Miniprotein binders against Checkpoint protein hus1 homolog (hus1). Designs and how they scored, part 1

All scores and structures are predictions.

Target 1, 271 residues: Checkpoint protein hus1 homolog (hus1), of Dictyostelium discoideum (Social amoeba) (q54nc0)
Amino acid sequence: MKFKAKISKASILLKTVQNIMKIYNECICHITPDKLRFIIQSDFNDGMQVFCEIQRSLIFENFTIESLSDNEIQFQLDLESLRRVLQSATSNGVSDIFTNLTKVRGGPVLHFIIKSGTSGTVIFQDIPIVLLTAQQMAQINEPTLPDPLVHILLPNLKNLQKVIDKMKNISDCLKIMIAMNNRLSFEVETSSGSISTFYSGLDHPQFGDHVLSPDLQATVCVDIKKFAKVLHIHQLKPSEVVLCLYERSIIVHVVLTDIMITYYLPVLIKN
Unless a header shows other numbers, all headers, positions and changes below count from the first letter of the chain.
ipSAE, averaged over its two directions, is called F for ESMFold2-Fast, E for ESMFold2 and O for OpenDDE. V2 adds 0.75 times the mean of E and O to 0.25 times the DockQ between the complexes of E and O.
Where letters were taken out, [cut] stands.
The coordinates of atoms that the task and the answers printed are left out; those that the model quotes come from them. Centres of patches stay.

## First folded at step 2 (miniprotein)

Design G11 (from G10 with L98F E105Y)
Fold by ESMFold2-Fast, scan of step 2:
Structure G11 (fold): chain B 271 residues (1-271), chain A 108 residues (1-108)
Amino acid sequence: as target 1 above (271 residues)
Amino acid sequence: SKKVRITIEVEGLSPEEAKKLLEEIKKLARELGVEVEIKVEGNTVTIEIEGDPETVLKALAEILKLAAKLGLKVEVEVDGKTIVITVEGLSPEEILRFIEEAFKYAEK
């Protein structure tokens, strides 16, 4: 098995890593001829999952990948370690960043070579990894869900984050209601009443094979702190953010040029 | 054939350790038939080697093995670029592999 590449657009990769690591500090990295994927599993993560997919051509050039499993490589790595490598590389101005899979002290590592264009300094950094077999990777699947109960495009994420940050001081449970007549509301309850924020005039994306009736609406409760963590993605300036409600989970689907991020959050069952 | 220049700075040496390193490097230079310039200043030994990549890499590998026995920090400059390697926590084999990678990229 071989993997080597030059990392292009390191700043975009850094911002992506900074955002998903707010969910969990360890992930599965899956590299294919076409894609770089980061997967955060629900294990020890209170049921949250993240599937991040980046077009290979956005992030890697001078790319070589060879494996007996359809030229795919997968491993576990620490996102904080990757963030530190990328942060140091981007903080030095113009740098050439090379990466490859190798071994140190008999253990597999993701190796980095950072060449500064301004100082002439070359820095070597290693991130220890845990290689996964093709069989282990085959068990890591993105959830297959039926059509959502309701769906909507989220309003301005930066403004929404301010609203949610205010609400999380009041309750741990965020009540989310979507109506297919272009309405979205967020509510937290107190012993003496409730606080609600209403949005109208929002668009509904096309989703699945079935067109939902405008009369449909659904309400779910989620952990407000988990939802707040998802909203940090506004820093990447996504073109489209879709919220889908299901009986036992919600999905936040984030669309960027050559990057797709899907967050899965469990629904709190509260009658 | 392309020639490379390597400057190696070994820091944190006692005067006795510096003297031992100097003697071992002189032996290596004779065995490999390379020309080296060595300066000893207090706790720092500076070694400059110039030649073809294969011969220079062999000399560097042996010097790193010697430095690793002493747990020392090594700085290597390759083709005008400075490589910072911490000997503490790395084996000579691991350091050699990183330097081999640096040679590949320096030639581009």
Scores: ipSAE 0.000, ipTM 0.103, lowest interface PAE 24.3, mean pLDDT 78

Design G12 (from G10 with L98W E101L)
Fold by ESMFold2-Fast, scan of step 2:
Structure G12 (fold): chain B 271 residues (1-271), chain A 108 residues (1-108)
Amino acid sequence: as target 1 above (271 residues)
Amino acid sequence: SKKVRITIEVEGLSPEEAKKLLEEIKKLARELGVEVEIKVEGNTVTIEIEGDPETVLKALAEILKLAAKLGLKVEVEVDGKTIVITVEGLSPEEILRWIELAFKEAEK
């Protein structure tokens, strides 16, 4: 198996890693001829899931990948280790960063070569990895869900994060309501009453040939701390963020240039 | 300059209670030295206030406290953006906190 590439746009990759790392420190890294994917799959029946896809051409140049399994490679990777390597490379001014898959003392590693353009310094760094077979990778699938009950484009994420952070101090359960007449609300219960924030005039996603009736409305409850972690994505300045409600989960779909990130959060059952 | 529109649902009030609410709002406007436009249509009272942010915020806070005391539902629109605050049973401290958030959202 061979993998080697020069990393372009290291700052974008760093920001992406920093954001998904807020969910969990370990991920599955999947490299294909067309894409780099980061998958965070916490406990199969609980917790959050993240599927991040980056167009190969955005972050890799001088790219070589060759494997007996359709030129795909996949491995478990510590995101904090990757963050440190990328931060080191971007903090030292203009640097050329190269990566390849190799072995050190019999163990597989993701090897990095960082060449400073302002000095003659060359830094070598290794991240130990756990290789996964094609069969193991085939069992790692993004959840298959029916059409959402309701969906909407989120308002300004930076402002929304501030609202949710304050609501987080009041309750662990966030009630989310979407109405297909361009309305979205967030509610928390207090001992002295309830607090709701209501948004109107929001757009619904353009894609999907199924136009949902404007009379449709749905409400779910999610873990507010998990939802708050998702909102940090505002730091990447996405072009659009879609919120979809389902009976047992919600999806937050984040669109950036050549990057797509989908967060899956379980719905809480209240009695 | 800030402009706010407050819509109060008075469906649960007697005509006498509604009149008392309107008089209290008018008294508050006089005390704060702010001009308000009040419109009563069916079961809703709409109040429009325009002025400097500090005075408008004080007027809004006091009107929301009055509505909360009566258990009424209030809708607030700041600078043409609609933010609905449900103030049934909220303490004065909670009301002030949520008004500040509404003003922040309206600035986007």
Scores: ipSAE 0.000, ipTM 0.315, lowest interface PAE 12.5, mean pLDDT 81

Design G2 (from G1 with L64F W83Y)
Fold by ESMFold2-Fast, scan of step 2:
Structure G2 (fold): chain B 271 residues (1-271), chain A 88 residues (1-88)
Amino acid sequence: as target 1 above (271 residues)
Amino acid sequence: SKKVRITIEVEGLSPEEAKKLLEEIKKLARELGVEVEIKVEGNTVTIEIEGDPETVEKALEEIFKLAEKLGLKVEVEVDGKTYVITVE
């Protein structure tokens, strides 16, 4: 197997890595001829899942990939290590960053060559990885879900994060209600009552050729701290953020140019 | 705490230049409040720094600047990982 490339938009890659690592420090990195994917898997019962897809052409140029399994490569990667490499490469102005898959002292590594534009120095860095077989990768699937119960476009994420941060001091359970007549509300319960925040006039994304009735609504409860972590994605200035409610989970679809990040959060059953 | 080992090849420096380099490194460590251990073996200077991650990174950056000004080869080991920095 063979992989090498020059990393283009390192600052965008760095911001993406910084955001997904808030969920977990280790991921599966999957490189195909068309895409770079970061996958954070956890059980629906006790954790979140993240599926991040980046168009290969946004991040990699001078790109070579060869494998017997349709020219795809996958491995376990420590996101903190990747963050440090990218941080180092971007902190001193413009740098040329090259990466390749190689072996050091018998172990597979993701190798980086960073050529600084501000000093003329060349830095070599290695991140140890764990290669995964095609069979192991076949076990790693993004959830296939039916049509959502309800869906909505989220309001300004930075403002929403401030609201949710205040609510998380009150309760660990966030009640989320979406009504297909452009309404969204968040509620937390206290010993003396409840506190709610209401939004109206929001848009709904186009979901195929199936249109949900405006009278339809659904409510679920999620872990408020987990939901708050997702809202940090406002740092990437997404063009659209879609919230979908399902019986046992919620999905947050984050749309950027050439980047799609999907967060899966479990619904709290006992609340 | 973060621990970093820096190895600098000082071949090509005069004894006075090498002494100035070591004094500047010691001064930086005092100003930043990091623990530092320096060993000189032939033409190799080994510096071990331990402290707060942010402060250690500042110290590392300043040491790289000093080495670059003098055209020196530097090798860095961070938490068991080795990085080689060369001036070209």
Scores: ipSAE 0.000, ipTM 0.121, lowest interface PAE 21.9, mean pLDDT 81

Design G3 (from G1 with E57L E68L)
Fold by ESMFold2-Fast, scan of step 2:
Structure G3 (fold): chain B 271 residues (1-271), chain A 88 residues (1-88)
Amino acid sequence: as target 1 above (271 residues)
Amino acid sequence: SKKVRITIEVEGLSPEEAKKLLEEIKKLARELGVEVEIKVEGNTVTIEIEGDPETVLKALEEILKLALKLGLKVEVEVDGKTWVITVE
């Protein structure tokens, strides 16, 4: 098993890692000839999941990958450790960053070589990893869901984050309503009534030939703190963010150039 | 420049109270020197304001204060997208 590469856009990778870390500090890193994937699953059976997919060519140059399992490699990785390495590499101007899989004292590590473009210094850093077998990886699948009940494109994420941050100080449960006539609302209940934020004139995603009736609407409840964490994606300035409601979950699908991030949040069943 | 559309649900108001609300909005528009288009359709009042960003946002802020003080549900469209926080 062999992996080595030069990291070509460390600042983009750093921002992606910083965003994903808001959900959980540990992930599964899956490297294929075409893609780099970060997968976050809840260890506590909370049901929140993140699937991040980055085109290999965006992040890696001088790329080599070899394994007995179709040249795919997967391992468990501490995201805080990765963030520190990337932050160190980007803090002193432009640096050349090389990474490879190796062993230190018999343990597998993700090795980094950081060559400073400004100071001429070379720094070596290692992140301990836990290698996963192909069989273990085969059990880690992105959920296959039916068509959503309703879907919508989210409004300006930075503004939405401010609204939700205010609401989360009031209640732990966020009611989300989407109507296929371009409407979205968020509601929290208080002892004196409710606080609601309404959005209209929003677009619906254009996915293939399936069109939902404009008369359709659905309402679900989610953990507001979990939803608030997802909204940090505004820092990446995505071109499109889709919110899909299902009976037992919601999906937030984030589209960036050569990066796709999908968040899965469980619906709170109050009935 | 900036264009804002405000939609107010006046179902909770009597016809006389709704008329007073409209008069207050028209007075505010005159004081701020903005052109405002008001449409009344059933229990819905729609206000469209267009002008320089600073003046339009000031008008929006004052209209929101007025409507929220009366406990009304308000929808605001800014730059093609609409949002508002309403306390019930």
Scores: ipSAE 0.000, ipTM 0.111, lowest interface PAE 21.4, mean pLDDT 82

Design da1 (from D3 with T54V L68F)
Fold by ESMFold2-Fast, scan of step 2:
Structure da1 (fold): chain B 271 residues (1-271), chain A 81 residues (1-81)
Amino acid sequence: as target 1 above (271 residues)
Amino acid sequence: DPRELLERAKELAEKLAKEYGLEVEVRVDGDTVRITLRNGKVTVEVEVDGETWVITVKGLDPEEVIEFMREAFKEAEKLLS
């Protein structure tokens, strides 16, 4: 088993890691010939899941991967450790960053070589990892969901984050309503009454043959603090953020150039 | 007392109208009181049905919505306490 690469676009990788870390600080890293994936499973996250896919060519150059399992490798990785390595590599100007899979004192590690163009200094860092077998990886599947009840493109994410952060001070439960006639609302309830924020004129994502009636609408409740964590993704300036409501979960699809992040949040209640 | 609640709802509507420069309209539909405040593109609708208050805001900037919701909730809580 062999993995070796030079990391390009380290700032983009750093921002991606910083954002998914807000959900949980440990993930499964899956490297294939065409993609790098970070997976945060529902364990310990009250049912939240994150599936992040990055095109290999965006972040790795001089790339070599070899394994008996279709040239794929997978391991458990501490995201805070990875964040620290990437942060130190990017904070002192442009650096050449190389990574490879190796073994130190009998244990597998993800090894980093950081060559500073500014000082001429070379820094070596190791992140301990836990290798997973192909059989273990085969058990880790992104949920296959039916068609959503309703879906919509979210409004300006930075402004939405401000709204949700203020609503978070009022209630722990966020009611989300999507109507297929371009409407979205967020509501928080207390024993004294309800407060709602409404959006209109929003677009719906386009699917091939799947078209929902404009008369359809659905409402679900989610944990507002969990939803707020997802909204930090505005820092990556995504081109498109899709919200899908399902009977027992919501999905937030974040689309960036060569990066796709999908968040799965459990529904607290359904109307 | 439903009539006292209506009077206090009108009082809240007038306060919000002054604060945001809105035109006020009050309608009664059965046992539901609906108060609508408008300023061109901005619409605030307050529905009262017994002890339930629903405040709907349309057309405000997010920062304005947040401040409005905070003040409106504070006033609504006083009325329902």
Scores: ipSAE 0.000, ipTM 0.242, lowest interface PAE 14.7, mean pLDDT 79

Design ea1 (from E4 with T7V R9T)
Fold by ESMFold2-Fast, scan of step 2:
Structure ea1 (fold): chain B 271 residues (1-271), chain A 80 residues (1-80)
Amino acid sequence: as target 1 above (271 residues)
Amino acid sequence: GETVWIVITVSDEEEARRIAEEIRRIAEEYARRHGLEVEVRVEDGTVYIRVRITGDPERVEEFLEELIRRAEEILREGSE
């Protein structure tokens, strides 16, 4: 197998990596002719999952990929290592960043060549990886879910992050309610009282085949610290963020130009 | 348009009224400075704060932070 490319838009890739690594430091990286995907599986981080999909043309130019399995490669990767490489490449202004799949002392590595435009310095960095077979990758599927109970577009994400960060100091459990009449609330509770923040006048995402009644509403509880981690995505300035409630999970869909990130968070079941 | 409504529930009706007056003072100060519409009421031990955004979202952000911080202080004092 063979993979090589020049990394464009390294700052966007860095911000994406910084956001998903708040969930877990290790991911599966899947590269196809059309897409770069980062996958964080539920079995390594207490039920949370992340599926991040980036259009290849946004991130890679001078791109070559060759494999006997439909020109796809996949491997396990340490996100902190990738963050350090990208941080190094972006810290001194404009750098040319090249990457390729190779071997060092018989072990597979993702190799990086960082050519600084300001200092003329060339830095070589290797990230050890664990190659996955096409059969192993075929077992890794994004959850297939029924229709959501309710859904809504989130309010301004930066403002919401500040609200949730304050609520996080009061309780570990965040109660989320969505009503299909354009309403969303967040509540934290103690023995002495509660604080609820209600939002109205929000929009609902357009689902072609699934029209929900305006009279529907649903409430779930999630781990507030996990939810707070998702809200850091405001740094990427997404065009839309969709929240969907299900019986046992919530989904946060983040839409950016040529990037889609879906977070799956488990619903807390009270004993 | 988008509006924000904050509800603070407290166990004691007299305490709720005192909290409502304090929050009303904070709200009036911010409304004067930032062109916000703020309504505060209390019913049966529940404090209701309605904030309508008529201007800069970043200014509303600061007001919401201060309200939630004050509510946090009140709830923490009660649970001590």
Scores: ipSAE 0.432, ipTM 0.782, lowest interface PAE 1.7, mean pLDDT 83

Design ea3 (from E4 with I68W E72A)
Fold by ESMFold2-Fast, scan of step 2:
Structure ea3 (fold): chain B 271 residues (1-271), chain A 80 residues (1-80)
Amino acid sequence: as target 1 above (271 residues)
Amino acid sequence: GETVWITIRVSDEEEARRIAEEIRRIAEEYARRHGLEVEVRVEDGTVYIRVRITGDPERVEEFLEELWRRAAEILREGSE
């Protein structure tokens, strides 16, 4: 198998990595002719999952991929190691960044060559990886979900993160209510009372041909610390963030140009 | 334009009445300067504090910090 490429949008890739590593430090990296995927599985985070897809053309130039399994390659890697390499490459000026799969001391590595255009320095860095077979990759499934109970577009994420950080000081359980008449609320409750933040005038995403009645509403409870971690995605300045409530989970769809990130969080209880 | 409301429900009536009066006093000051709307009600021994923020919340940031601090104090004190 063979993979090599030049990384064209290192700052965007760095910000993406910084955001998903808030969930967990290790991921599965899946490279296909069309896409780069980062997957964080539920097994390590009490049911929380992340599926991140990036169009290959956004971040890779001079791209070569060859494998006996439809030219797809997958491996486990440490996100902190990747963050460190990308941070190094983006500090103090413009650099050309090349990456490829190779072996060092008999072990597989993701190799990086960082060439400074201004100083003429060349830096070599290796990240040890664990190669996965096509069979192992086939066991990794993104949840297939029916239509949500309710859905809404989230308000300004940076402002919302501030509210949720305040609520996190009061309770570990976040009560989320969506009403299909453009309303969203967040509540935390203790034996002494509750505090709620209510939003009105929000929009709903267009969900194909499936139209939900405007009198529908649903309420669920999630782990507030997990939800707070999702809100760090505001750093990527997404064009649209969709919150969907389901019977046993919530999903947060983050839409950017050529990048889509979906977070799955388990529901603790529902009303 | 989106509108944000904050509502606080408390069951400890003595502390709640104290926080409600404090918030009402602070809110009156900010409402005059920044167009903030605050409603304070007592229903069945429970105090409801409703704050409506229209536009950029940054303009009332000091008030919001005070509100969140007091809410956290009363709500956390009752939790064991």
Scores: ipSAE 0.536, ipTM 0.798, lowest interface PAE 1.0, mean pLDDT 83

Design ea5 (from E4 with E61Y L64F)
Fold by ESMFold2-Fast, scan of step 2:
Structure ea5 (fold): chain B 271 residues (1-271), chain A 80 residues (1-80)
Amino acid sequence: as target 1 above (271 residues)
Amino acid sequence: GETVWITIRVSDEEEARRIAEEIRRIAEEYARRHGLEVEVRVEDGTVYIRVRITGDPERVYEFFEELIRRAEEILREGSE
């Protein structure tokens, strides 16, 4: 098993890592000839999951990967360690960043070489990893879901994030309603009253070949702190953010150039 | 254009009217400074705030934060 590459878009990778690590600080990293994937599983985070997919050509050049399992490698790594490496590499201007899979004291590590173009300084950093087998990776699957009950494109994310951050101070439960006639609302309640934020004139994504009736609507409750963490994605300036409601979960699809991030959040069920 | 509504529900109609007057004053100041359009009305103990975004959306965010902060204060005063 061998992997080495030059990291070409370190600032984009850093912003991506900073965003997903708000959900959990440990992930599975899966590298294939075509893609880099970061996966945060539900077992680690109260039912929350993240699947992040990056086109290999966006972030890696001079790329070599070799394994007996279709030239794929996968391992567990600490996202805070990766963030720290990437931040140090990007903080003082332009640097050449190289990475490879190797061993230190018999243990597998993801090795980094950071070469400063200005000072001539070379920095070496290692992140310990836990290698996973192809069999273990085969058990890690993105949920297969039917068509959503309702779906909508989210409004301006900066505004939404600020509104949700304030609503977070009122209640732990966020009520989300989507109506297929271009409407979205968020509500928090206390015993003495409620506050709602209502949006109209939003677009619906073309989700498969089936057109949902404009009369359809659905309402779910989610943990507002978990939802607020997802909204930090506004820092990446995505081209499209889709919210889908299901009976037991919500999905937030984030589309960027050569990057797709999907967040899965559990619905709160009242017995 | 994009339209955003903020609603504040309280059980007391007199308190709702006081809230509406305060919010209307805040809204008029923001409208002068940022050129946005805001409507405030009260119906059956509910304060309805309609914001039409006509200019730079960055400027509207400060207005939304102030409205929600005030609503939070009012709801907490009444909660146990």
Scores: ipSAE 0.294, ipTM 0.683, lowest interface PAE 3.1, mean pLDDT 82

Design fa3 (from F1 with Y37W F39I)
Fold by ESMFold2-Fast, scan of step 2:
Structure fa3 (fold): chain B 271 residues (1-271), chain A 80 residues (1-80)
Amino acid sequence: as target 1 above (271 residues)
Amino acid sequence: SKKVRITIEVEGLSPEEAKKLLEEIWKLARELGVEVWIIVEGNTVTIEIEGDPETVKKALEEIKKLAEKLGLKVEVEIRE
């Protein structure tokens, strides 16, 4: 197998990595001819999952990929290590950053070459990885869910993050209510009372010709600390953030140009 | 944006009257599209509203009217 590329838009990739690593510090990296994917599985993070897809052309140029399994490669990667490499490349001006899959002392590594435009300095960094077989990768699937009970576009994420951060200090359980007449509310309960924040006039995403009745509403409880971690995505300035409620989970779909991030959070049955 | 903190003493209200007051405040906030935090501690209700200046001013005036109808003491703090 062979993988080699020049990383373009290193700052965007850095911000993406910084956001998903708040969920878990280890992920599966899947590279195909058309996409770069980061996957965080539920097994090690109390049921929370992340599926991040980036159009290959946004992040990689001078791209070469060759494998016996449809020119796809996949491996387990430490996100903190990747963050450090990208931080080095984006600090103190513009750098050319190259990456390739190779071996050091018989072990597979993701190799990086960072060439500084200002000082002529060249930095070599290796990240040890764990290669996954095509069979192992075939078992890693994004959940297939029915239509949501209710859905809504989230309000200004930066303002919402401030609200949720205040609520997070008070309670571990966040009550989320969506009504299909453009309403959203968040509530936390304390021994002495409750704190609620209400939003109206929000839009609902367009899911083709499947129109939900405006009289529909649903309420779920989620771990507030997990929800708060998702809201850091405001740093990427997404064009659209969709919140979907299901019986046993919530989904947050984050839409950016050439990047889509989907967060899956379990619903708390006993708060 | 403009931020306003409103403190209402509800000591003279029955539990049902207090509940109705809170429900009207929540309804008003939703209709105006302002962000609102409501904290109830004993006989004190604290409301924080954030939004554009004109909308926040309208919300403040309406909340004051609701409280005055019930003869309640209202304290207002304005943060810019």
Scores: ipSAE 0.000, ipTM 0.199, lowest interface PAE 19.3, mean pLDDT 83

Design fb1 (from F2 with K56L E60L)
Fold by ESMFold2-Fast, scan of step 2:
Structure fb1 (fold): chain B 271 residues (1-271), chain A 80 residues (1-80)
Amino acid sequence: as target 1 above (271 residues)
Amino acid sequence: SKVTIEIEVEGDPETVKKALEEIKKLAEKLGLKVEVEVEGNTVKIRITGLSPEEALKLLLEIWKLARELGVEVYIFVEEK
């Protein structure tokens, strides 16, 4: 197998990595001719999952990929290691960043060459990886879910993050209600009372072929600290953020130019 | 865009009065008028014409106040 590319838009990649690593610092990296994907699985993350897709052309130029499995490669990757490489490359001004798949001392690594335009220095960095087979990758799928109970477009994400950050100092459980008449509320309960924030005038996205009645509403409880971690994505200035409620999970769909991130959070259920 | 915030406060009369007084002070810092109405056992406070930034600052302060006073507060945000 062979993979080699020049990394363009390193600052966007860095911000993306910084945000998803708030969920967990280890992921599966999947590179295809069309896309770069980061996948955080539920196994060790208390039920949270993240599926991040980036258009290959946004992040990679001078791109070469060859494998016996449809020119796709996949591996386990430490996001903190990747963050350090990208931060180092962006902190020294304008740099050319090249990456390739190779071996060091018999082990597979993701190799980086960072060429500083200002100082003329060249830095080499390696991130050890664990290669996955196409068969192993085929077992890693986004959850197949029925149509959501309710859905809504979130208000200004930066402002919402500040509101939720205050709420998380009060309670570990966030109660989320969506009404299909353009309403969304967040509530935390304390021993001295409850605090609820209601939003109105929000839009509902089109979701499949299912048409929901304006009279429908649903309420779920989620871990507030997990929800707060998702909201850090406001740093990327998404064009659209969709919240979908299901009986046992919530989904947050984040839409950016050439990037789509889907977060899956479990609903808190008493036994 | 302009934001309207409506606040409903429930608690003992003395605590509700103190909450109203503090919310009025917060609105005055932003140069805004506060509309107050009583409906049954709930005191409703309405503040209109807020910028998104002003609305955020007000929301964060109302929350801190609700926690400190131990009142039930329902905040309604409307962007038009």
Scores: ipSAE 0.013, ipTM 0.465, lowest interface PAE 7.3, mean pLDDT 83

